VH-VL binders against Exosome complex component CSL4 homolog (exos-1). Designs and how they scored, part 20

Target 1, 208 residues: Exosome complex component CSL4 homolog (exos-1), of Caenorhabditis elegans (q9xxd2)
Amino acid sequence: MLAETLVAPGDKVLDAIGEYRMGKGLYEANRRIFASVAGFVNVYGFRDKSDNLVQVIEVRRSEDQLDNELLPFHGAIVTAKVMAVGLRFAKCDIISIGDKVYKKRFSALLPKKKLRPLEPELSEPFKNFVRPNDYILAKVCEDAEIKDKFVLSIAEDELGVVLCRGRFGEPMQKVDWNTVVSTRTGKTEPRKMAKVPQKCTLPTQSVA
Short names: E, the ipSAE of ESMFold2; O, the ipSAE of OpenDDE; V2, 0.75 times the mean of E and O plus 0.25 times the DockQ between their complexes.

## First folded at step 8 (VH-VL; framework fv_dalutrafusp)

Design x3 (from v1 with heavy chain G105S; at its last look DockQ between E and O 0.41; V2 from the best seeds 0.00; counts 0 for: pae E 3.6 > 2)
Fold by OpenDDE, look of step 9:
Structure x3 (fold): chain C 208 residues (1-208), chain A 120 residues (1-120), chain B 107 residues (1-107)
Amino acid sequence: as target 1 above (208 residues)
Amino acid sequence: EVQLVQSGAEVKKPGESLKISCKASGYSFTSYWIGWVRQMPGKGLEWMGIIYPGDSDTNYAGKFKDQVTISADKSISTAYLQWSSLKASDTAMYYCARFYDNYYSYFDLWGQGTLVTVSS
Amino acid sequence: DIQMTQSPSSLSASVGDRVTITCRASQSISSYLNWYQQKPGKAPKLLIYAASSLQSGVPSRFSGSGSGTDFTFTISSLQPEDIATYYCQQEYDTPYTFGQGTKVEIK
């Protein structure tokens, strides 16, 4: 029943662990079992040293590279849309990897600490880096503190904003790697622009 | 039990200082934000500001910036709201609330409120 | 700051009636909207988060819908215990502003 089910971080896999032993890619919260990674639910059995049958439930990646590309994975460079800017996280939807658009959007968090190589100040750093409705080139990262969402980073110079719009929905133009200008008002705003925008692919529907 | 317990009602005069408290229990105090919300008599809810006790990161609404100070003592799982000089217009109910911060965020736990009355 | 405007400011309905409250944001806030219930003399309580997600333990008669700028809160069948003021709140950008509230009374 559960086998070969595609799951993402935060997805509920089981209401209870039951007779299963918890394998990799899962965590328990409130006695429920959730996926901590993107992949497929796998159940396998073995006999232990006492000759008891043990069933293990896990979330694993596919051996097929094509299948793995259907889900964000650690180290992948993805295009994401900033949906909102929070206190600790920018809230993002992962849209695509390279030139391949995902079938669904995946929820992700962009932590303050992942904006720069160095630790950011405790102020409102997002205002200088990304804003809602920006499209960013970001790396999928692992974070031990965040298990229920994908985690993104734009700390590398090659990562950052690739497309942004002003408050009126107008296109913003890149002035330099840290600044954009409104095509409507001429007002400049800070953004961390990606240095390698040519590698970014945006869905046409998302730009409208 | 997971709860926020606020300090008792205060009656003050204009010009006096005040510090009210919000004590958390039953959860990891340093893992959630604590926000303060004002409600003037017969009026709606006003977001004042918020603090992350883990690192004391603080954010204020512009209206309340420099008007109040939000702080926290993680050693006793307590958040504070304080005034250096009260005004009659500060008369209100003040709520602290736990703020869950993830892809979606919300106030899921509220204190019982602290009534502050400022009158000459 | 994002302004949240609720409508109506107050309403009176009968037990069993369908009650609808609207909230409009001054700009698009996607689905980053919460609904709170405040009973007289009590602290607010979270009912709906993410525009349409029901908080655990909240009765199913409560629901939320909408995205962008226009949101709706609904009580499918008004109960006596639902007498309260309801507030929307955006969490799209700081400051996380509230609507002015809607007072719900029973006829």
Scores: ipSAE 0.822, ipTM 0.922, lowest interface PAE 0.6, mean pLDDT 92
Fold by ESMFold2, look of step 8:
Structure x3 (fold): chain C 208 residues (1-208), chain A 120 residues (1-120), chain B 107 residues (1-107)
Amino acid sequence: as target 1 above (208 residues)
Amino acid sequence: EVQLVQSGAEVKKPGESLKISCKASGYSFTSYWIGWVRQMPGKGLEWMGIIYPGDSDTNYAGKFKDQVTISADKSISTAYLQWSSLKASDTAMYYCARFYDNYYSYFDLWGQGTLVTVSS
Amino acid sequence: DIQMTQSPSSLSASVGDRVTITCRASQSISSYLNWYQQKPGKAPKLLIYAASSLQSGVPSRFSGSGSGTDFTFTISSLQPEDIATYYCQQEYDTPYTFGQGTKVEIK
């Protein structure tokens, strides 16, 4: 990707601007595009009111600044924390994408119909899949009825709970893909466990 | 105009049945929860229960479970609160309210209230 | 059931005064707390959701704060039209219980 390339002032970034809109940290000379500051190339986009994709190219001075500008997108694999289990969906905060932890949290919803593939109107209670304070590996998806929040799915086998704690705050151990056991009490709880969580970045939390 | 309009005040005797209504207009009735809130004379608000008219899914507060029935008729965009046998202690103001259910949830639209008086 | 306890039960203040109401939950509810205003003889009206987010059209003199179990509602400068009973409500887990209310009067 052109994004994340390190450049210095005077380095050529593009032979022509093309369909990009020029952002900060760039200048044009002889129809070519050059960096005006040292930093990393970043590309981001939005859709205008006519539904046209507008892409902006810029140079940023920090790798951390890049992380602040990458929003969750359709199909992205994210790590989210379950904050509460509501009436028809779990309320989640997206905390990371891939191996990068966001500096802010993005509100998201995990609908009941996105817990398992092709299982309309699940009769099992939501608690059999996720519970408050679980960390989940999920895919960002679209929903026809939910337009104002990110929507998550854990329907794929590789998605689901990656870290959970029992009612005493103790670690829970995976027994199988649908069951965890308390390391303290020996009692089991149902969960939908992620099968292949090879990269899952969780934030370090502290009490102020 | 988005609104909830409740049926009029009721005066009943103990043991009688009652069904009060809450008519929704100006929005997709089947896409929002409708809840019922009791307020006894001089007292605070009590969450009674809630219904999703799209599939009739209900959730009741424990003290009201088996004491009232919450239902909806989506063909006429109307929710109902029903007693099979009223008691004097059912005397109260009853509000219906639309529950916006998202990452944050709340009652964002309220009916005018229905006063139910059970005496004698 | 999650119990919501408001303090004080009533208060009197002068126009222009700062008014503070507290709400305590019997267990952590994160920030899933709403504040409603009910004027005499009227239906309740949502003022604040998510502990601190002001509903559209609500004057900026109203504010809320808190997380976990302890929450605060503030009117920065009391106006005559603010005479009402104020209720907190948790929406963390059903039943979505209300506090008992705080009546605000002019002294």
Scores: ipSAE 0.548, ipTM 0.779, lowest interface PAE 1.9, mean pLDDT 85
ESMFold2 (binder alone), look of step 8: mean pLDDT 94; pTM 0.948
OpenDDE, look of step 8: ipSAE 0.815; ipTM 0.920
ESMFold2, look of step 9: ipSAE 0.316; ipTM 0.642
ESMFold2 (binder alone), look of step 9: mean pLDDT 93; pTM 0.946

Design x4 (from v1 with heavy chain Y100T, light chain S30D; at its last look DockQ between E and O 0.20; V2 from the best seeds 0.00; counts 0 for: pae O 4.3 > 2, placed apart)
Fold by ESMFold2, look of step 8:
Structure x4 (fold): chain C 208 residues (1-208), chain A 120 residues (1-120), chain B 107 residues (1-107)
Amino acid sequence: as target 1 above (208 residues)
Amino acid sequence: EVQLVQSGAEVKKPGESLKISCKASGYSFTSYWIGWVRQMPGKGLEWMGIIYPGDSDTNYAGKFKDQVTISADKSISTAYLQWSSLKASDTAMYYCARFTDNYYGYFDLWGQGTLVTVSS
Amino acid sequence: DIQMTQSPSSLSASVGDRVTITCRASQSIDSYLNWYQQKPGKAPKLLIYAASSLQSGVPSRFSGSGSGTDFTFTISSLQPEDIATYYCQQEYDTPYTFGQGTKVEIK
């Protein structure tokens, strides 16, 4: 079912609004319906005065959202969005810890040396591992050096990209742990994929 | 005594080749980026490109790509900026600078500059 | 490329005056903005990094602020030795472009 599906900003929720009334957390573009925030798709209904069923579709944060003052802690597994990729670091925003979404985003850095296990010298471009707008599963590293940012690692096999889109905004599918393919063009792109069951699995489907 | 020492001033003619050097001392050469910054007479600073001597990872500003070569020899802790064929428009002061490998990046150590004059 | 625009191009002020220089980025650069001082005939010197962090050994009369696209550099009380050209530089994405510079003079 569509309800309870985890979505990210920009994910297509529906090809058309159909029988639903649009709720919060959604927007329409090119007759299609997209999520405007990260969260879970929620559908609820009521009967109006004429006894017609009205169904509303929305994207809603979990009722279990964390207080913004509760910081990500050392060793925590977080979901972060890659905002930019530079020479030494990818600049990221931490969005959630475990299954619970934060009220606000926390700034974080993903160092080049924390992209692979055993941290050997990298001879490959940073973009072969992560790209802007990727969502990653990462571990928070302890660091007292910087005042307003966390440090992340995706070196462990369980960590890495969990959601990414191609240049046309299309979904990308895992080919192997280092490669995704565009669902639109059939072209491949390198990524370091997380080696866990995909969190985007729908309640009635599974993917690997 | 942490420093970058650049090679001396050069006077050249158009079409000649040139390789200027930037020798590092007092720190781990392979653990920091080295960048090159151009300053044309009476003008501001221009970021040309940067190299990580540990693996020779190199990034150029678009206008300097294919116009110069940035390289490093880690055995003698020296970075280089090289032209195969100089133009009069290459007349400028050229600085090398260490780009600190902290969470925020900046040029924290500068060479004294190398004046390159390319005259008819 | 991210373009950095400084204002003004030059200024004259008296010893003790408050001096303000602005730097505008063509896109958001968060707080990845540095300020350098270049005295005549000398190499540039880092004063401020991360928009507002003062480099070790730099006098406290120098300060910086801003985030996103608009940044400000301030000398709270201009001294004779502050005659120089000041440059902003973004380090958000390569090429790490500089502003065009602001010449600061006494009088």
Scores: ipSAE 0.212, ipTM 0.609, lowest interface PAE 3.8, mean pLDDT 83
Fold by OpenDDE, look of step 8:
Structure x4 (fold): chain C 208 residues (1-208), chain A 120 residues (1-120), chain B 107 residues (1-107)
Amino acid sequence: as target 1 above (208 residues)
Amino acid sequence: EVQLVQSGAEVKKPGESLKISCKASGYSFTSYWIGWVRQMPGKGLEWMGIIYPGDSDTNYAGKFKDQVTISADKSISTAYLQWSSLKASDTAMYYCARFTDNYYGYFDLWGQGTLVTVSS
Amino acid sequence: DIQMTQSPSSLSASVGDRVTITCRASQSIDSYLNWYQQKPGKAPKLLIYAASSLQSGVPSRFSGSGSGTDFTFTISSLQPEDIATYYCQQEYDTPYTFGQGTKVEIK
């Protein structure tokens, strides 16, 4: 049953609309139905004027229900994996909220302007802050320009990279808050490291 | 004025080397990526690769990897595309374009193109 | 690589007609799709970015829509100056591949 299924923006809800009428919180792409908002899939029925049963599928937001479900929310501290680095945005997967690890990953964007408290100079490349396969401690934030995905920030000193590996898959060690060193080659690389007193616990399955 | 100006048309023979240029003006050259796009005669646009002039980081499409070299000289705000040994199949129009981000970005500024003709 | 497929490859329409071009991605690219116009003998020009955002200075008769894998480019009222080849491009992942193009002509 689709009912009570937690979904995030971009999640596929149905392969086809079928017998359902599309309600709120959904959009259609390539005849597939996706969630446009975070919430719960809800199906309800009513009788039309011809006494036919009509079933509507929607994504409903419920503050009370969402609080009970572990969805990323504004202000939440999350652990995310950097999946790809663009020029001004990095694609990330949210792995956990606080100490709670999700089975389902949520897609998020990390904009360059959210790497530092003040907007970083455009001349500094994104790769100087985070790289693919890095794990970051980040805060979920709102961005008026990005509505279809979660937005992350690592602007605070306590946020940033918590785990990263070198080009050979070796672990990197923190030199300072802006530099890591390869345990294999001894070469240094720039990273925005989180100022955390303790090691962040990451799922062992995510270490590749 | 913000613009990209490319070097002039080239007529070459197979086996010859070639380096064409793209000069930027009117903006911070080291703050944006520069990409190269190939268009063979009567064909569509092909993404070749990009370079970040700030540190010369490059990203090539697999098809063009090791076939061409993309470089930049930030001192003169110029990007380059070069071949060590041209082929007849390299005959095409080559465009440089500035890459900027909205979400993941777009090519918002284009050079006028450089026509490269390779024939025996 | 992400494959971009445009339809149709070419079309002819009359001045004032509504023109629609479609672009399909081999996988979801969210809204990371751009539309370019290339007039004969000229360099491409950006018209639409982020699937539906109109580039500054571009006439309002041009529009884009779509998300995921299916995208649509529309000219609400075709003008003589719109004779060109139009390309979609994804910037979701490198290489940032283009569609094969759609040639638009006037009858």
Scores: ipSAE 0.027, ipTM 0.599, lowest interface PAE 4.3, mean pLDDT 87
ESMFold2 (binder alone), look of step 8: mean pLDDT 94; pTM 0.958

Design x5 (from v1 with light chain Y92W; at its last look DockQ between E and O 0.02; V2 from the best seeds 0.00; counts 0 for: pae E 3.8 > 2, placed apart)
Fold by ESMFold2, look of step 8:
Structure x5 (fold): chain C 208 residues (1-208), chain A 120 residues (1-120), chain B 107 residues (1-107)
Amino acid sequence: as target 1 above (208 residues)
Amino acid sequence: EVQLVQSGAEVKKPGESLKISCKASGYSFTSYWIGWVRQMPGKGLEWMGIIYPGDSDTNYAGKFKDQVTISADKSISTAYLQWSSLKASDTAMYYCARFYDNYYGYFDLWGQGTLVTVSS
Amino acid sequence: DIQMTQSPSSLSASVGDRVTITCRASQSISSYLNWYQQKPGKAPKLLIYAASSLQSGVPSRFSGSGSGTDFTFTISSLQPEDIATYYCQQEWDTPYTFGQGTKVEIK
């Protein structure tokens, strides 16, 4: 189903408008229909003056909805964007919980101790796990000492990087659970990759 | 035997260059950060910066950024602290230390220190 | 930069006394705090990491506690060999700053 699909500006929504009337948050280029705003695809109907059923397709901004936003909670599986990586913490923005994209971003920290379930025999740097602009599937954790921000974990095998782009914006492809390769340069980089089917909402690349 | 062995004491004049060394042995040099800590005479410890020898990634304290260069040569398991132009205020004891960086971070192995004296 | 303030700057105590040193961070650092001992003429030595975890080979008379901004280092029964300067260090965010040190002497 097309309705309730998350889109970003420039994402293709339809190959053709077809039977729908084009609503807000969309534009047409080369006979294809694209989102002009971030939000959810919405379809609604009404009857016109001639009693014909008219179905409208639109993209509704999350900020344009009056909604009860479910805050991230302990144990929730979220998608977050890595904003910065220090030696002991990565700063992240929580973008979605499950399939539901948040109206706003929530600040979060990913501590070094939450990268793996067991302390390794050899030390390795934080950057071998995640890097700035990565999207990660993570679990929200409670931390007795950190009260002002959400705390994330990617220690479980199912959690980790789900999307990363190279420095030129190119897609990176998984080589194995700890390595990605640039589709442009052929160079590899370490990452902790998520090991389960993708169940998170991700931003798309540029419109095709 | 796991250890860090630093180069010997240095007596220098202002304006001279200097490169002091920290040789690691008994562990995988490229698997741990090496940090540098300054202790001016009669003063406390100051974190200067840290390097990951595996890829030469560095992080400097702001006051030392562009004042010193931290580097490593993994072929000989040696880290370096370097000045292009010494000042009298650089007179201090300089320690290298291995930084364990995983669940928690701490300096768990220290060199003996290198005394640098800059005068005249 | 996160400022670490130790108190007192020096102290004098008798053998067998309980010695307490405090360390205050300018912002919350959770439990990411280390304690080092530096004996005269020697390199520093790690005693405690993660605020309260005792490093291997460190005598049990040393202990640490605290979280957030306020931390305490304790020597339960001061020994002559404990004459040293003690430093706290935060490892929450770079630069990983040290406190100014607390010099401990025998009275």
Scores: ipSAE 0.240, ipTM 0.629, lowest interface PAE 3.8, mean pLDDT 84
Fold by OpenDDE, look of step 8:
Structure x5 (fold): chain C 208 residues (1-208), chain A 120 residues (1-120), chain B 107 residues (1-107)
Amino acid sequence: as target 1 above (208 residues)
Amino acid sequence: EVQLVQSGAEVKKPGESLKISCKASGYSFTSYWIGWVRQMPGKGLEWMGIIYPGDSDTNYAGKFKDQVTISADKSISTAYLQWSSLKASDTAMYYCARFYDNYYGYFDLWGQGTLVTVSS
Amino acid sequence: DIQMTQSPSSLSASVGDRVTITCRASQSISSYLNWYQQKPGKAPKLLIYAASSLQSGVPSRFSGSGSGTDFTFTISSLQPEDIATYYCQQEWDTPYTFGQGTKVEIK
């Protein structure tokens, strides 16, 4: 049921517009319908002048129904899982906003330029900062070049990797703010570790 | 029209240098990666490398590192693949392709290919 | 490098048949897998991205599924115009390696 589904900007609402008329809060890209705003998917019908039933699909933002805390917002601190490390950014899933864990995951991008306060040298490999399956504490930020996904930053010292595992799935231990060590092999790896005073309790998510 | 147009077929001798081109049109050249893919005769596709014309960031597959040079001229929306010294084993079809890079990435636009034949 | 292994290397089926191709990654690549079609003498064409998303303009008889290490590409009803070699490609880590390809022919 599309009705009452919470969506964020960039979320796919429909594979195709089909029989629906596109209402507010939606945009079309590649024949797919996406949310342009955060809100609930609403479908309503009316009869046109020819007595034909027209169904309209829209995204409504209800101030009464939408707890702004339910969606990532600019400046929010989130916990995210690194899904992949790409050429320009890490691909991440937001798991929690603050202390609230949500069932719904939000797709996000972590640009290379947002790894350090100063622009990292292009020559430094992304893998020195974060790797797939790492959990990071990150801040939601805006990027003019990225409009359809949440953008993350770990540039602040308090942000970065909070949980990481080695190649064999073993836990990695923090050596310093830039290095972890495998509990299995004793080998060290580079990571940008978050300077957090307390261990962030991450929800036990099944490593699929 | 959104398209990639590659330079024509090349016949070369071993030891010669070669630079082939891929011209983009119909979209923002600096907003997408351009990858090069090799296909030897009767064989599969091989990812060679990729360039982001916006800042000339370039990545190579290990097999092709130092074997070829990938470059781009954003002023004319053209990407290049070049050899300093060709080998007979370089005989192949070479494709350029636009790479969309987001949460997911894919090659959604391909050039027609450039056949390079290297023979003594 | 991540190795992509396709199966089978070639197959022959009749028009209207269901065709299934598998691709296995040497390590987990989540859903970062694409499928391409290459017809004889032509450049490859993107069919599926993100393991299961159909590219715009691609017929609905094409589909993809899977995550992690095992992926499946399906043609629900093989058509004459589907004669081609199909490739999987991972975009999880560079280099973005291709499978060896599966040649599909019609009996």
Scores: ipSAE 0.748, ipTM 0.885, lowest interface PAE 0.7, mean pLDDT 90
ESMFold2 (binder alone), look of step 8: mean pLDDT 95; pTM 0.960

Design x6 (from v1 with light chain Y96W; at its last look DockQ between E and O 0.02; V2 from the best seeds 0.00; counts 0 for: pae E 4.4 > 2, placed apart)
Fold by OpenDDE, look of step 8:
Structure x6 (fold): chain C 208 residues (1-208), chain A 120 residues (1-120), chain B 107 residues (1-107)
Amino acid sequence: as target 1 above (208 residues)
Amino acid sequence: EVQLVQSGAEVKKPGESLKISCKASGYSFTSYWIGWVRQMPGKGLEWMGIIYPGDSDTNYAGKFKDQVTISADKSISTAYLQWSSLKASDTAMYYCARFYDNYYGYFDLWGQGTLVTVSS
Amino acid sequence: DIQMTQSPSSLSASVGDRVTITCRASQSISSYLNWYQQKPGKAPKLLIYAASSLQSGVPSRFSGSGSGTDFTFTISSLQPEDIATYYCQQEYDTPWTFGQGTKVEIK
């Protein structure tokens, strides 16, 4: 049932518009329909001038129905898992907003330019900051170039990697704010570690 | 029409230099990566490298690093692949392809290919 | 480098047959896998991205599945125009790598 489904920007709502007319809060890309806003999918029908039933699909943001805290918002601190590291940004899944863990994961991008307060040199490899399967504390921010996904930043000192594992799945230990060490091999690796006073408790659900 | 058009077939001798081109049209050239893929005769596809024309950020596969140069001229929406000194082993079909980079990435637009033949 | 291994290297099937191609990655690549079709004498064409998403304009008889290390490409009903070599490609980590290809022929 598409009706009353909570969606976030970039979420696929339909594989094709089909018999529906596209309403507000949606956009089409590659013949697929995506949410452009956070809200609930709503379908309503009306009869046109020719007495044909027209069905409209839209995303409605109801202040009464949407707990703004349930979706990533600008300025929110989130815990995210790095899924992959690309050329310009890391691909991440938001797991929690603040202390609230959600079953639904939100796709997000961590641009290279958002790794440090100062724009990193293009020559510095992304892998020096974060790697796949790392968990990061990040801030949701806006990027004019990225409109269909959440954008993350770890530029602040208090943000960055909070949990990481080595190549063998072993836990890595923090050496300093820029270095971790494998508990198995003793080899060090670069990471931008979050300057947090306490160990961030990560949800046990999908560490595997 | 959205398309990539590559330069024509080349026949060269070992030691010669070569620069082949890939011209884009119908879309924002600076908003997508352009990758180069080699296909030797009767063989599979090999990713060589990629460039972002917007800022000329370039990445190479290790095998092709220092072997070729990838560049772009955004003023004419054209990407280039060049050799300073060709080898017989460089004989192959070369494709340029547009790479869409988001949460997922893929090559969604391909040039027709440029056949390069290097023989003594 | 991540190695992509396709199976089989070649196959021959009849029109209307279900065709299955597998691709295995040397390490987990999540869902960052694409499938391409290359017809004889032509450039490759994107069919599937993100392991299972059908590219716009591609017939529904094509599909992809899998995550992690094992992936499957399927043609539900092989058509004559499907004669081609198919490649998987990982975009999880650079350098991006392709499978060896699977040549599909009609009996």
Scores: ipSAE 0.771, ipTM 0.900, lowest interface PAE 0.6, mean pLDDT 90
Fold by ESMFold2, look of step 8:
Structure x6 (fold): chain C 208 residues (1-208), chain A 120 residues (1-120), chain B 107 residues (1-107)
Amino acid sequence: as target 1 above (208 residues)
Amino acid sequence: EVQLVQSGAEVKKPGESLKISCKASGYSFTSYWIGWVRQMPGKGLEWMGIIYPGDSDTNYAGKFKDQVTISADKSISTAYLQWSSLKASDTAMYYCARFYDNYYGYFDLWGQGTLVTVSS
Amino acid sequence: DIQMTQSPSSLSASVGDRVTITCRASQSISSYLNWYQQKPGKAPKLLIYAASSLQSGVPSRFSGSGSGTDFTFTISSLQPEDIATYYCQQEYDTPWTFGQGTKVEIK
């Protein structure tokens, strides 16, 4: 029940917070995450002061809408919906920039060469990374050769799929950073999942 | 050693069905797309569609959608192009080709072609 | 669908001549353009991919350039074995489309 899902107070949003930071409109009870207000579930990302990409889940009372005067810009972190997956490009709609949802969706392309920074000699099909109806966290790129559309990248580990459903519309659960499993069938599907960087406290070793 | 070998020439009548084959050898069949390209007599090349044998995902050019069926049998490393009811306008040379799909894509390996002649 | 227009449709040149073929796309295709050679009675053969990258085993007299909508294929010094029809093909978006071909003959 995520992204563009309407919830009521008391509805379960997640079985566990996992890698998300809790945003507005949520509370934790019995180790589960619930909506505290009526509204729409939203997932967005931003980079903190240490350049770590933080993924936030929230419930909004209503959908904030941003007039198109603030276009997606080079380097922006956006949330996009995958509309179709071709052999060379995925066609995407940019939904939001940060926590602000656009009133009009912007068309964008996700080129195969922007899926990962390094590819093996034998290529994987595009569909092993994203699928139609996935929601992705992506970076807007400039491309002098492609002037008629926005261009997206999910090459960074922190970018990629944040929400997805299976073939029957069912929720999918992350198994690892390249695999999700159907909550209905138990079958796995490949995806490039957005990885949340972990801050580690490095143990201090005193040298005597 | 690495090759695509197509079935032999066919002479058919309008209304008959036909399934021509493209057998791959010397490489991992399920790891590459296989496309079909038509060349009508004296004409240029037309992409008809493509299949990923690993999961049978297919994409057709609009004019060929519902006119032909592209399929693959990964147990015998063979792709197929088939018609349920041939027309005289289906007379052409048909090529299968392997699509190398990486950052850039291209047809790097071609079958020898199958000539299909449809005449009453 | 993205239309690919080649020019000229045919040409005749002498051995040693520089031959130039152009290909125009109906919309930007970045560098997602390939060039194929088809000798009479034979299957096509890939020469150039990504607009300008020479396929392994292809003689260096063949070259490609361009990006966006306008592309050029060049044979720097025409040889007798280069008699063929040459096709551009976009792989930017499906349906993939070929140019109509350029028939190259020796005078």
Scores: ipSAE 0.171, ipTM 0.631, lowest interface PAE 4.4, mean pLDDT 83
ESMFold2 (binder alone), look of step 8: mean pLDDT 94; pTM 0.949

